# VHH binders against F-box protein At5g18160: the designs that were tried, part 16

Target 1, 379 residues: F-box protein At5g18160, of Arabidopsis thaliana (Mouse-ear cress) (q9fk54)
Amino acid sequence: MDKQDEKKQGTTKSSSTLTTRCSHGNHISQSNSIPLDITIEILSRLPAKSIVRSRSVSKLWSSITTTPEFIKHRSKKTSPPCVLLIFRKHDKLIVFSSPQHQNTYSHVQDYHIEIPKNGFIRRLDSVHGLICLEGSKQLVICNPTLKRFFPLPEPQGTGDEYNVGGFLGYEPIEGKYKALCIVRGWNTQVLTLEIQESWRVTKPGYTHWPTKDTGRCINGVIYYKAIIFDRVPRHVIFGFDLRYEEFTHIEFPMRNYDRFLMVSYEGRLALISSTSSVVEIWSLEDAGNRKWSYEQFHLCLPPNTSLKGVIDAGELIYTGFSLNRSFCVVYFDPKKNNIRETKFQGIADNQIWQPDRLGFDLVNDFYVLPNHIESFISF

## First folded at step 4 (VHH)

Design l14 (from t4 with E101S W102Y Y104W S106D G107S; framework vhh_8ghr_2)
Fold by ESMFold2-Fast, scan of step 4:
Structure l14 (fold): chain B 379 residues (1-379), chain A 123 residues (1-123)
Amino acid sequence: as target 1 above (379 residues)
Amino acid sequence: EVQLVESGGGLVQPGGSLRLSCAASGFTFSSYSYIGWVRRAPGKGEELVARIYPSGGSTSYADSVKGRFTISADISKNTAYLQMNSLRVEDTAVYYCARDSYEWGDSSYFDYWGQGTLVTVSS
């Protein structure tokens, strides 16, 4: 019997032990040992690495774990956030991760990426599990969980190479990702991911270009530093509301804005400047009223330690080298006045943070991505 | 504090010449910084006209100005120049001096700008 052959093959291939609902009459109904809904529940409880591995080994489990139903079921689960440390070495990204409440980083993956000809990666942030990269004429979405890259369509007006700046955002109410693309000297365009639409032109009110600084997506708004090209160019923060697709621009509360890192702090847009002894935090209290609050904190860090980001718990992330040239990551909680230090596992310290053969300082070519979560979304 | 101050703009007849100057403060041209000249005419988008890497001497130009404009820098004076020859009516624009600290960028993200200087080419 075909059914007997199938079950005997199942002892060799675990995928063949999964049962399918039989829609035929009583004569051809099959008894189930493991129902599909139970299988989805079991798979949804596995670590991301196990789910991804199952896709390459089992054709049946690959079909289950790529279904919209499974993806929605898994995406409704709370994933513990982690911090990614990404080191660029030539055309390679080397990724380490640590859960945000632990003090140990472990090697996750090496990605070989083709960067734009004569270009490099200037902005890198995690947006609800995805990373947006700028290509020569288009944006590319990286999914670290799936270990995949998804090129987006070329936006309108990209005739010259490398004239595209872009940001990714996540709108939490409808659960949608949108990409925002600024085409130099032309216009600004938006694309909703997953519905496979073409780029749509937006109306920011001003011709502008993003600065080299990382954008932030906070509560469904993409924030980025930009220069407005009017008769007198001026530096502002643009906000793009993903739900209503509307722009605002926000003036800096200080004149030395070039010294401040833009972050998410306590669920708000914030600008932070830090030395080894003093931290200054400007927080946007109300975007509509353009009201900022100011806080100052004292700390004691080694010299040459630089601020890289903030985790959702309110800890500031610093990186640098210890007195023995060992790379270090330090978390500072300004409200509790607590410092904790981290360590790396899975790579020798001197192998990754030594300058390359051309003498470039690796500390200038690494990224800290706080609040990263897993994502099983594919486009 | 990074500051760029332009000078040298004005009214000139077609076929004439102008030399724009950009005095920089708050950083040195011996560091890893690109200096560019960007122009914007009323009703038009911004256009990168010329770019120089002062410490290395490398230059690049928009096709619209190649052979007519020359960008240069004097590291000792911390000043960049744009020599504009054979000026045309379509060169009429506000010219901005801008800094980009990214030596490997193909699309320059100019993060500091001067106030601009007006160049009018008319008879």
Scores: ipSAE 0.000, ipTM 0.355, lowest interface PAE 12.9, mean pLDDT 75

Design l15 (framework vhh_8h63_2)
Fold by ESMFold2-Fast, scan of step 4:
Structure l15 (fold): chain B 379 residues (1-379), chain A 121 residues (1-121)
Amino acid sequence: as target 1 above (379 residues)
Amino acid sequence: ELQLVESGGGLVQAGGSLTVSCAASGFTFSSYAMGWSRQAPGKERELVAGITSGGSTYYADTVKGRFTISRDNAKNTLYLQMNSLKPEDTAMYYCARDEWEYGSGSWFDYWGQGTQVTVSG
């Protein structure tokens, strides 16, 4: 958590103000013999389900648990960042969660979603606790903490069939989520989630199309790989600044850009390519001047593992399947030259691989979402 | 090798008609959505028309009612029939292919070299 001094002072004042308002507005509360900071501490240690449930029972607890101050306090105490493993099986997503400092995954939830034809679900990332899903005509925001889906309005379009690509971003200064929607190359549209508004058309300055690769939101900018439609097709990284709603594009530092996964590494946009024995990391030093740095590390991984992402601590996440169909998750720390392996717990080792009614596995794909945090935002 | 080659551009009088075509090779043409984009000097590029593998079509508002996109899967060729041409239609016209086999035209990943259309008036 990177609170500014101004935010810390504002947080203290806001908490005191909230206590006064809650005490005056809640007839059920007679005497508050417990200080506000202790009350927040107690509430922040409750399970997410208990906190959500308490909002329907108590006006005081609802008022406290919906503040940004409470949410930030809780994230430090009871809600460390985790890695989500998401398996697609038929019309369901099966979700496992593991705290990023542990080596055990536990089953979290099964989600029922409409999955677009031809694998459009490959653009999954956790953006400040929310996940953007692509439907046939609209984007849908998933909140794993609240266990809810929030369909966004259908974007403006002119075709007879709508297939939309989209990305979610979080703007940290104003604390706003924005969705970027791309409609068959006709136009690009943006929507602020906290405001009930229609989609607004944006002007990217270039006709371009996103690749199937996952986008990343880093420090208020949505990054995604795209092709600029020019005399010769050009592969670039587009950046969409959420605050100013402006586009930039960044040249790849290498010719074999198709082999590199786009990630957040050490707080920066990075491109990583890995084999079982060598990993290459290109890091964007400054988004404004487009300067890249290069690092290479050696490692020894089991064959048939593939790079899936990076956690905030700088560990690279690899997944693979053994010959007996055991799913393996491996973390590699290039700075410490350490490897750790993850194990599954709970249900689903057998159920993930369980055949359909005809004896065939229905697992279509899987996704790794690092740096997931709790979100109590509802739209 | 995947290749898209545009042809049929030229000089035409305002109010006239012109058909540009795109010869595709190196992939299963009938399985992909295809499109046309254009760029005039000093202006942003725009997607003007698209057609899915199933034959569904869509058009930019600037050309709707005047342009018709079509495909001939037996010849691996994409067409754009342009009617009631205006000086504002003067541009380099580019053929495009969707990234996904049987995709809906949402992921164009390859563009040709283009063919120039000039409308006098």
Scores: ipSAE 0.000, ipTM 0.127, lowest interface PAE 17.6, mean pLDDT 73

Design l16 (framework vhh_7w1s_2)
Fold by ESMFold2-Fast, scan of step 4:
Structure l16 (fold): chain B 379 residues (1-379), chain A 119 residues (1-119)
Amino acid sequence: as target 1 above (379 residues)
Amino acid sequence: QLQLVESGGGLVQAGGSMRLSCAASGFTFSYAMGWHRQAPGKQRELVAKITSGGTAYDDSVKGRFTISRDNTKNTVYLQMNSLKVEDTAVYYCARDEWEYGSGSWFDYWGQGTQVTVSS
């Protein structure tokens, strides 16, 4: 809830730049606000905290910063993507944000977000600035920039507790967010977030249930691992095209698919398995023809590092402890055969970063979300 | 091993009623059960389900269809009232086996029973 953790200098300058003390009115000299087009440009360059605060100052500032035009303008000028490190403690998400392109140092900003009642965090991914959470009977959209939770309407078929699986996607051409909901033992449903409508039933052709693995949104398609309940149950990857609202299911190229992390790699769906000495990458070349390419790379990582994801630059993200027990994030570029390490400042003094919290079974308590960007969208 | 056998289908006039039964052999009904249907030229869709927590229905059948079960007889029923021509389909009974740790899946299916609603 605290909005005071960013630099004061930007806030002070913002206030003075939005109003002039002397101005030329159309017939009387007076103190006037800056013209709208310049105001939009100034506001779009402010820190996220300042923009959020501006929405409480006046209806005019709120109206400007919530327009599609402002949001689109700001999206072109937003900070480079960052990595979110998220830890659950009781009813709170502790979120650390760090630039993903620094080599030896990252300045971590931390904040707390209250988890909605009966909310679950089984699968997390950042989808164009938003995170989808699963409740007992509904999906909840989290906006880390606004520090807000937006519950979606309850879908059809949620008579029981704990029966909802869901994924969020973003279609970049039309700029639309859509949520896909799978209700245990019920029909798959879709909802467009930015228009007021009820969940509508989709036609995947098969009754299925998503696995515990994280879904990915790549180029306007939601991908998720699932089990199809046909005559013979089988594990597949579902693809849901957000624009056309059409399903594709893709067979795994290997039998040990449970050991592979699903990621976006060089703009494609990929499956990656890594040890400390070798990484295997299967990339989807053609979904219709079920064509995969395979690559293998060698690397040398400390023991107890684990693969967590991939950044848009094509580097693989690993987390773990260095030999001196310091928490670190390691980036491996398989094309350049280059390794870089970043140390997170300001988190070593917190018991969250103790080995027990970052140990082997951290999947339920600690999440690494690459490619996170600011979002000012509210519903 | 579980087998599901549907019965009670047939021809009925629009506005009429029909009750489908699904008898299970091999196991007791401590699982989620559902009724699916497949209309000519359409994909199979779930229309009703029953679990330990209650019942749920597709919007197209809410207020007209009722799902129930008798665990002592290992039988699930679908009571269909105010039938419409659009309800014409093959109706399938399905069981969703509960996993350890609260997961459940439709993993067993019946052979289906035809329901034809005439105008």
Scores: ipSAE 0.000, ipTM 0.157, lowest interface PAE 17.1, mean pLDDT 71

Design l2 (framework vhh_8ghr_2)
Fold by ESMFold2-Fast, scan of step 4:
Structure l2 (fold): chain B 379 residues (1-379), chain A 122 residues (1-122)
Amino acid sequence: as target 1 above (379 residues)
Amino acid sequence: EVQLVESGGGLVQPGGSLRLSCAASGFTFSSYSYIGWVRRAPGKGEELVARIYPSGGSTSYADSVKGRFTISADISKNTAYLQMNSLRVEDTAVYYCARDEWYGSGSWFDYWGQGTLVTVSS
């Protein structure tokens, strides 16, 4: 019983004409004279932030920019991929984006995104513009461009909290997203985001326990590290083909597999371990024959720099602090033996995060997601 | 290198008791980690029966074993235990000791022992 607002009709202190507050972006009496085709073309060429802002200030622009027609038209434009730098502060994700194919410093665009209550952030990868998060009983899709969270239906068999492992994949031929969910102790389920509202059970041939390591979607296959139970628990890499919905598993080429980051390198599944002076790369040569190639490279990076990922151009991404304590991202190209550095002054000076905080790296609350592209899909 | 070694399994009659031990190396129980006991019976999926956060003392149990099983950890010995009382035929399984790194993630057991067999029969 907090509803006492029913008598607020007509309680104005003056009978003067209602002055509708005009926003600067909405007082265009002739906007309807612009042809729809021209409006779509103009809007599709705007920066993502301008498109997102237009949705909040204009019902007309919101209706246009959410249509399948606009989304399809915008997706035909080439958007350069970027690197997302993600920090967790309490229940918030702080997202910075930076161009990945430039040698000069660029301004960083920051975002504040509230994470769902009881959400966990253990596996982060950008899958064709979207990020899959694991909730207590379901998967949640994050769209950083739209600053929105889209919960997926609860999979079958989720009696216990936090017993689901999940991965997102994108199948490039049909242009479809599929989510893969492993319900521990039960089964594996798949869902096509655009078409299906409910999970389908699928059979991997083995019972398995996915690790907390990041999954990778490479050429329409979701790869993830898992433990299988045959005679004794063993670590393997699972592959799930999105088009045919078939499972494979691949043995590691080395015994110290826990030291290797799983990435896409030169269009192939790869395992990379790096110190500040040596990089080891194992590349899967033939998925059917399960044959690996090995390469070793030498480099010279400051101490306490950490390998975070690989961009499509074949450069390895490292993060750390320079000698003058400025936050930096270093790109190393093993094939060309080239190093380039991008300095992020805004991150180091940001009040949300300070470079003098000892806890910055200690709890792994920092994620680097390469090859991120804009997405305007809201399902 | 993280290693977990289970011991204490064997044959026991219904209503009996067993104590399983898990000796850990390559990390300390004073770190932020969960230790769990997961069992697998023939033809069944993996079931997390108990977990403990040694540094904080918090424990949790599957409904199937509540009141019968007790998980504990000795930080100084770097060893975890599963005390199993009032054993039933359906408790027959291979029991695995597993470790999850980082506080709050006690369902992501990335490191596993090789298992110890518990057989409950007459």
Scores: ipSAE 0.400, ipTM 0.761, lowest interface PAE 3.7, mean pLDDT 76

Design l3 (framework vhh_8ghr_2)
Fold by ESMFold2-Fast, scan of step 4:
Structure l3 (fold): chain B 379 residues (1-379), chain A 122 residues (1-122)
Amino acid sequence: as target 1 above (379 residues)
Amino acid sequence: EVQLVESGGGLVQPGGSLRLSCAASGFTFSSYSYIGWVRRAPGKGEELVARIYPSGGSTSYADSVKGRFTISADISKNTAYLQMNSLRVEDTAVYYCARDESYGSGSYFDYWGQGTLVTVSS
């Protein structure tokens, strides 16, 4: 029998861990005018732009604000996670953010980001504040908080392959990001972002072809849909454990798997299918025993609404297929059986759109990324 | 619903020819998608043999089949073809037709046919 890692138990790290990691820097800086714990508290409460600026003011502040421990402490003090609404217009990503939990109304913030030349958007999600973009020959990490792009090295063995696919994950115990690159389905490679290293070849035990569907990082495991070959091609869910760098695969609990969105639901891998009147949720209870639980809920939504994701609080996110002046995001809470709506006023009137364009096709060029948090990591 | 159905496989002698067909339904070749032929032989890994972007006409081939195999598409019939000439014993494999909906890639095939067996022997 296999057992899952402990659920919802924080491995609490204290300021003493941060102090230990920065001991040499503290001696060098000779900064004794204010205690370290108070400095960390002050810095952790500042706006993102102020924290980034602080890195240029002091060697000590730069060393503190770049540690995983500080970033972890900051995440406890920051505003609640937000939903990113991302629109592609030619070679540009137009990014808006909205709080996930508001008393009455949402606020929209605009992040205008340039994408790399010949970049693609197929598997877009937010992984602990970072977004992985696929390029023709390499992966590019986008940090919306810093408004920066960090190109990763070109993977080994790309040859005449012009498109590199991949996934980003975050291992929460050691606080490390890793990228998983797929070249041909049989050539998989992994890279730790915080270390100046080259891609390392890894072997999944099966040749496989990842689908274009979004991957999910849940508790240090990257999950993605893929096709493996036996007698006939079959669809599975692959899992890549970031700590041990090992692959597993999980069978779907149903035959109509193409109708289900893969998400994180209540801290578990889940598959959700929704119409305007019914939602079905399959949750992975125990991967080793291949045990899934099934839940069904009823709701009343207008037709032409599409399930886009799930927030950490367990609310399902829906949007329409067109951007208009009254663009709305709908949240459905299956446990409480209630629905709330947030309006995004002025988003369709933004001058970034083509002149006279009040409507926008959201099916192919629109992405909803829930549970986004700020990140101050600069590689 | 997207479906790909292969046909045209069978037994052929070395030096012979076969034409595989892939009939597509649930999408059109005028859309931004790639069609590929992937083969799997006993004891070998999967090999992308050929791919085509039907609306644009661009094609690519594995080194092992260049000059012998030709991929084509008939947009009006919504069907892709793999013309295989000068067949060798090592071409023996199950041949799959696959679709990648991602424009500019051809590297992520998310819909596959059932496969058709090609046996090259005397």
Scores: ipSAE 0.125, ipTM 0.605, lowest interface PAE 6.2, mean pLDDT 75

Design l4 (framework vhh_8ghr_2)
Fold by ESMFold2-Fast, scan of step 4:
Structure l4 (fold): chain B 379 residues (1-379), chain A 124 residues (1-124)
Amino acid sequence: as target 1 above (379 residues)
Amino acid sequence: EVQLVESGGGLVQPGGSLRLSCAASGFTFSSYSYIGWVRRAPGKGEELVARIYPSGGSTSYADSVKGRFTISADISKNTAYLQMNSLRVEDTAVYYCARDEGWEYGSGSWFDYWGQGTLVTVSS
């Protein structure tokens, strides 16, 4: 539109000031000389490092890389969902990315993060490309793609250190992230990311304490295990609907709930317990009617493997060490009754996987985050 | 199975004293664990009153009870205690014994195992 703007400037004397104001608009218009769909296609074919660098080159490129269209196109064609393998070493996280459809891995980055000395990472999950971490008085959002951390404002009532529990969710209809924090002895608060907004107090309708278990965001609802004080303390699953900002709670379908990992399975909230020989899956069929379905599958795994999660394809993720001391990630498909394995022989040798902290071991310092996608969002 | 059983609650007049007990089973106090006393008053949220790391001996208290309450643990009996002195009407609450597994910084703040609670009523 440069030529049209130049011609228009020649038409009136007041056009120079209008053209100066329009020049700020022209920065965007000039950058749009290539059709948007083609620009999305070009950018989506670039490696993540190149996309991150491109965000500093152009305001248009930065805006395009945060669009839902860009994320969908890239996820389907160029950068499918992956599993993040996270190991804690001292006060830093070591993050590896492993494709869910391939038996390979790549080193994403060593993250130097402010975590408590001798600290244990409690709640850690990937939510539409972002990870929420708990700090001493605030939540911190980690973006592995950007290799950056974004501290959220300190919520109200954080007089003591480590009295903030938090969860991150993504609301797919509005395309917004929301963080939910529970401040021990005070209240629950919610904050919408990317909108410059302070924490807002919300009321759960029930007094409750979240457990140390990680939360799951499924179809715009944050699910987390909690203790509720209705009559006597009891374990429930809390649900926080991100769109309406309303709380619900769901009873466990079994009494041995502590043996079950909370996951997303076939697009539903599910509870999975596994030994080397048997898998039990409880799937939430209808949250309003509180109906669960139960499935049991038989498998044959090495006795020293532990269930860590589920990928969207319905495969269960296990980790352990083989007899030759190779670190292993095992995928089990209960419906197809097949097993596939990725061996990381060099990992045991380089001691990345060995704890540096007294009293910690691989089980406590190792996290598996399935269904991770790229995000180019910065707050 | 981890279980925590409280006892020692009751009715007491302002200025009086009570000693709460928490008998633990399914784990030992020589393991990595924090034991906390959390109270819930009618119409109020939960307040962490006191916590102890039995194997290490470290203790901490809410400002509302400092100097009046003392938490302790008997490792041989696998039992934790809350000695409550100079009780006030505002100390009226259900008192819960709770366990947080861990020894690292930030442990003893979020509890996964809870007892059924014992009622303490401070009234004249």
Scores: ipSAE 0.385, ipTM 0.748, lowest interface PAE 3.8, mean pLDDT 76

Design l5 (framework vhh_8ghr_2)
Fold by ESMFold2-Fast, scan of step 4:
Structure l5 (fold): chain B 379 residues (1-379), chain A 124 residues (1-124)
Amino acid sequence: as target 1 above (379 residues)
Amino acid sequence: EVQLVESGGGLVQPGGSLRLSCAASGFTFSSYSYIGWVRRAPGKGEELVARIYPSGGSTSYADSVKGRFTISADISKNTAYLQMNSLRVEDTAVYYCARDEWSEYGSGSWFDYWGQGTLVTVSS
């Protein structure tokens, strides 16, 4: 490290005057200032975009809205988690959100992000309010609440562009985010977002590559489908424990594993396959004992609807097109045997989808991210 | 169980032609699958050279090979081909056949299954 940095960290020099109540003895009480508790209460009642805008009002308000105390207080007053719909149109991401308990969608933000020239962003999940994206040479963390992108350091051994795959996880006990990166050549690396400035090499015991399928973070473990390259390529599910940074591997309980979506179902890793009339659910009961349970349910969905995910309430999310070419989202609760439909409002279907035109190219990537929560984490 | 087996590589002189074959097993080209040819030259990263969607017939090529290389697929033989014409020294690389299956959670191409690779050397 070179010590010739003329500019030091500015805001940390005034930390003695910006102490939270959890650190008694260094708290400065100023009679002319609004008390911290009242300021937190005021800011926590504002809409998300107002909170983001309030960070430009003063350094104090910016500091408050990034504290764990504020985030915890705000989460008690925020709406239930929402579902994000993310569409890739050329080099742009279009993000829509809807509260999981309501049947309307609102446009959150248009994003412009670089996508690998001969590759696509196909592994997206919302991890405690953040989304990990694969850039041309490094991973990029997207915070939809803040409408910000945070590129992570370039991993070791990347060389050229288009050679990284990655996953994000959240460890709930210590409250830490960790990114796991697989570099072409099958090296694996891990980085703790708030603590580490560079990637650390880790070894899973196997040379492997993740598949195109979305990874899931469940109870502090990142699960992802992967191929182990040997004499005969073998498909497995890898689990990466975020606290201990240890790998496990899990065999699929069925031979047609390529037809099953990996999800979190009732707090467990699950594999779900669905048609318009039957849904099959395999749930992992114990990763150590490698025990799976099986359930089957009957349903009646329109043809051309496809399973996209599961919300925490146990409802399965399906998407498709109606006969009039309107985009629809359907929720199915297999245990209550009920169905509900979500409708778009203020969205021009032809803006996203343009069929039957010479030179037309369909949107290449479409993702449904359930259980998304607000995050005020900046880096 | 998906497997891809390449053949047809070898030594060829500049300006020559070579045809690579990729025999697929464990899936059919009538399914929603993409087949690509990816090459890696000594001292360089991997480059997607050509891609085909066999059931739909759509193809795409890297700018470096447009007009010289042709990708094709025979669904009945479950085999993909790369016809390489007007070969240049810069085309020297290991050529891999790779498969990506179309999925409704993500429509695109980044390849999950790879063959072992076939060496193509262009020199006099």
Scores: ipSAE 0.013, ipTM 0.331, lowest interface PAE 7.9, mean pLDDT 72

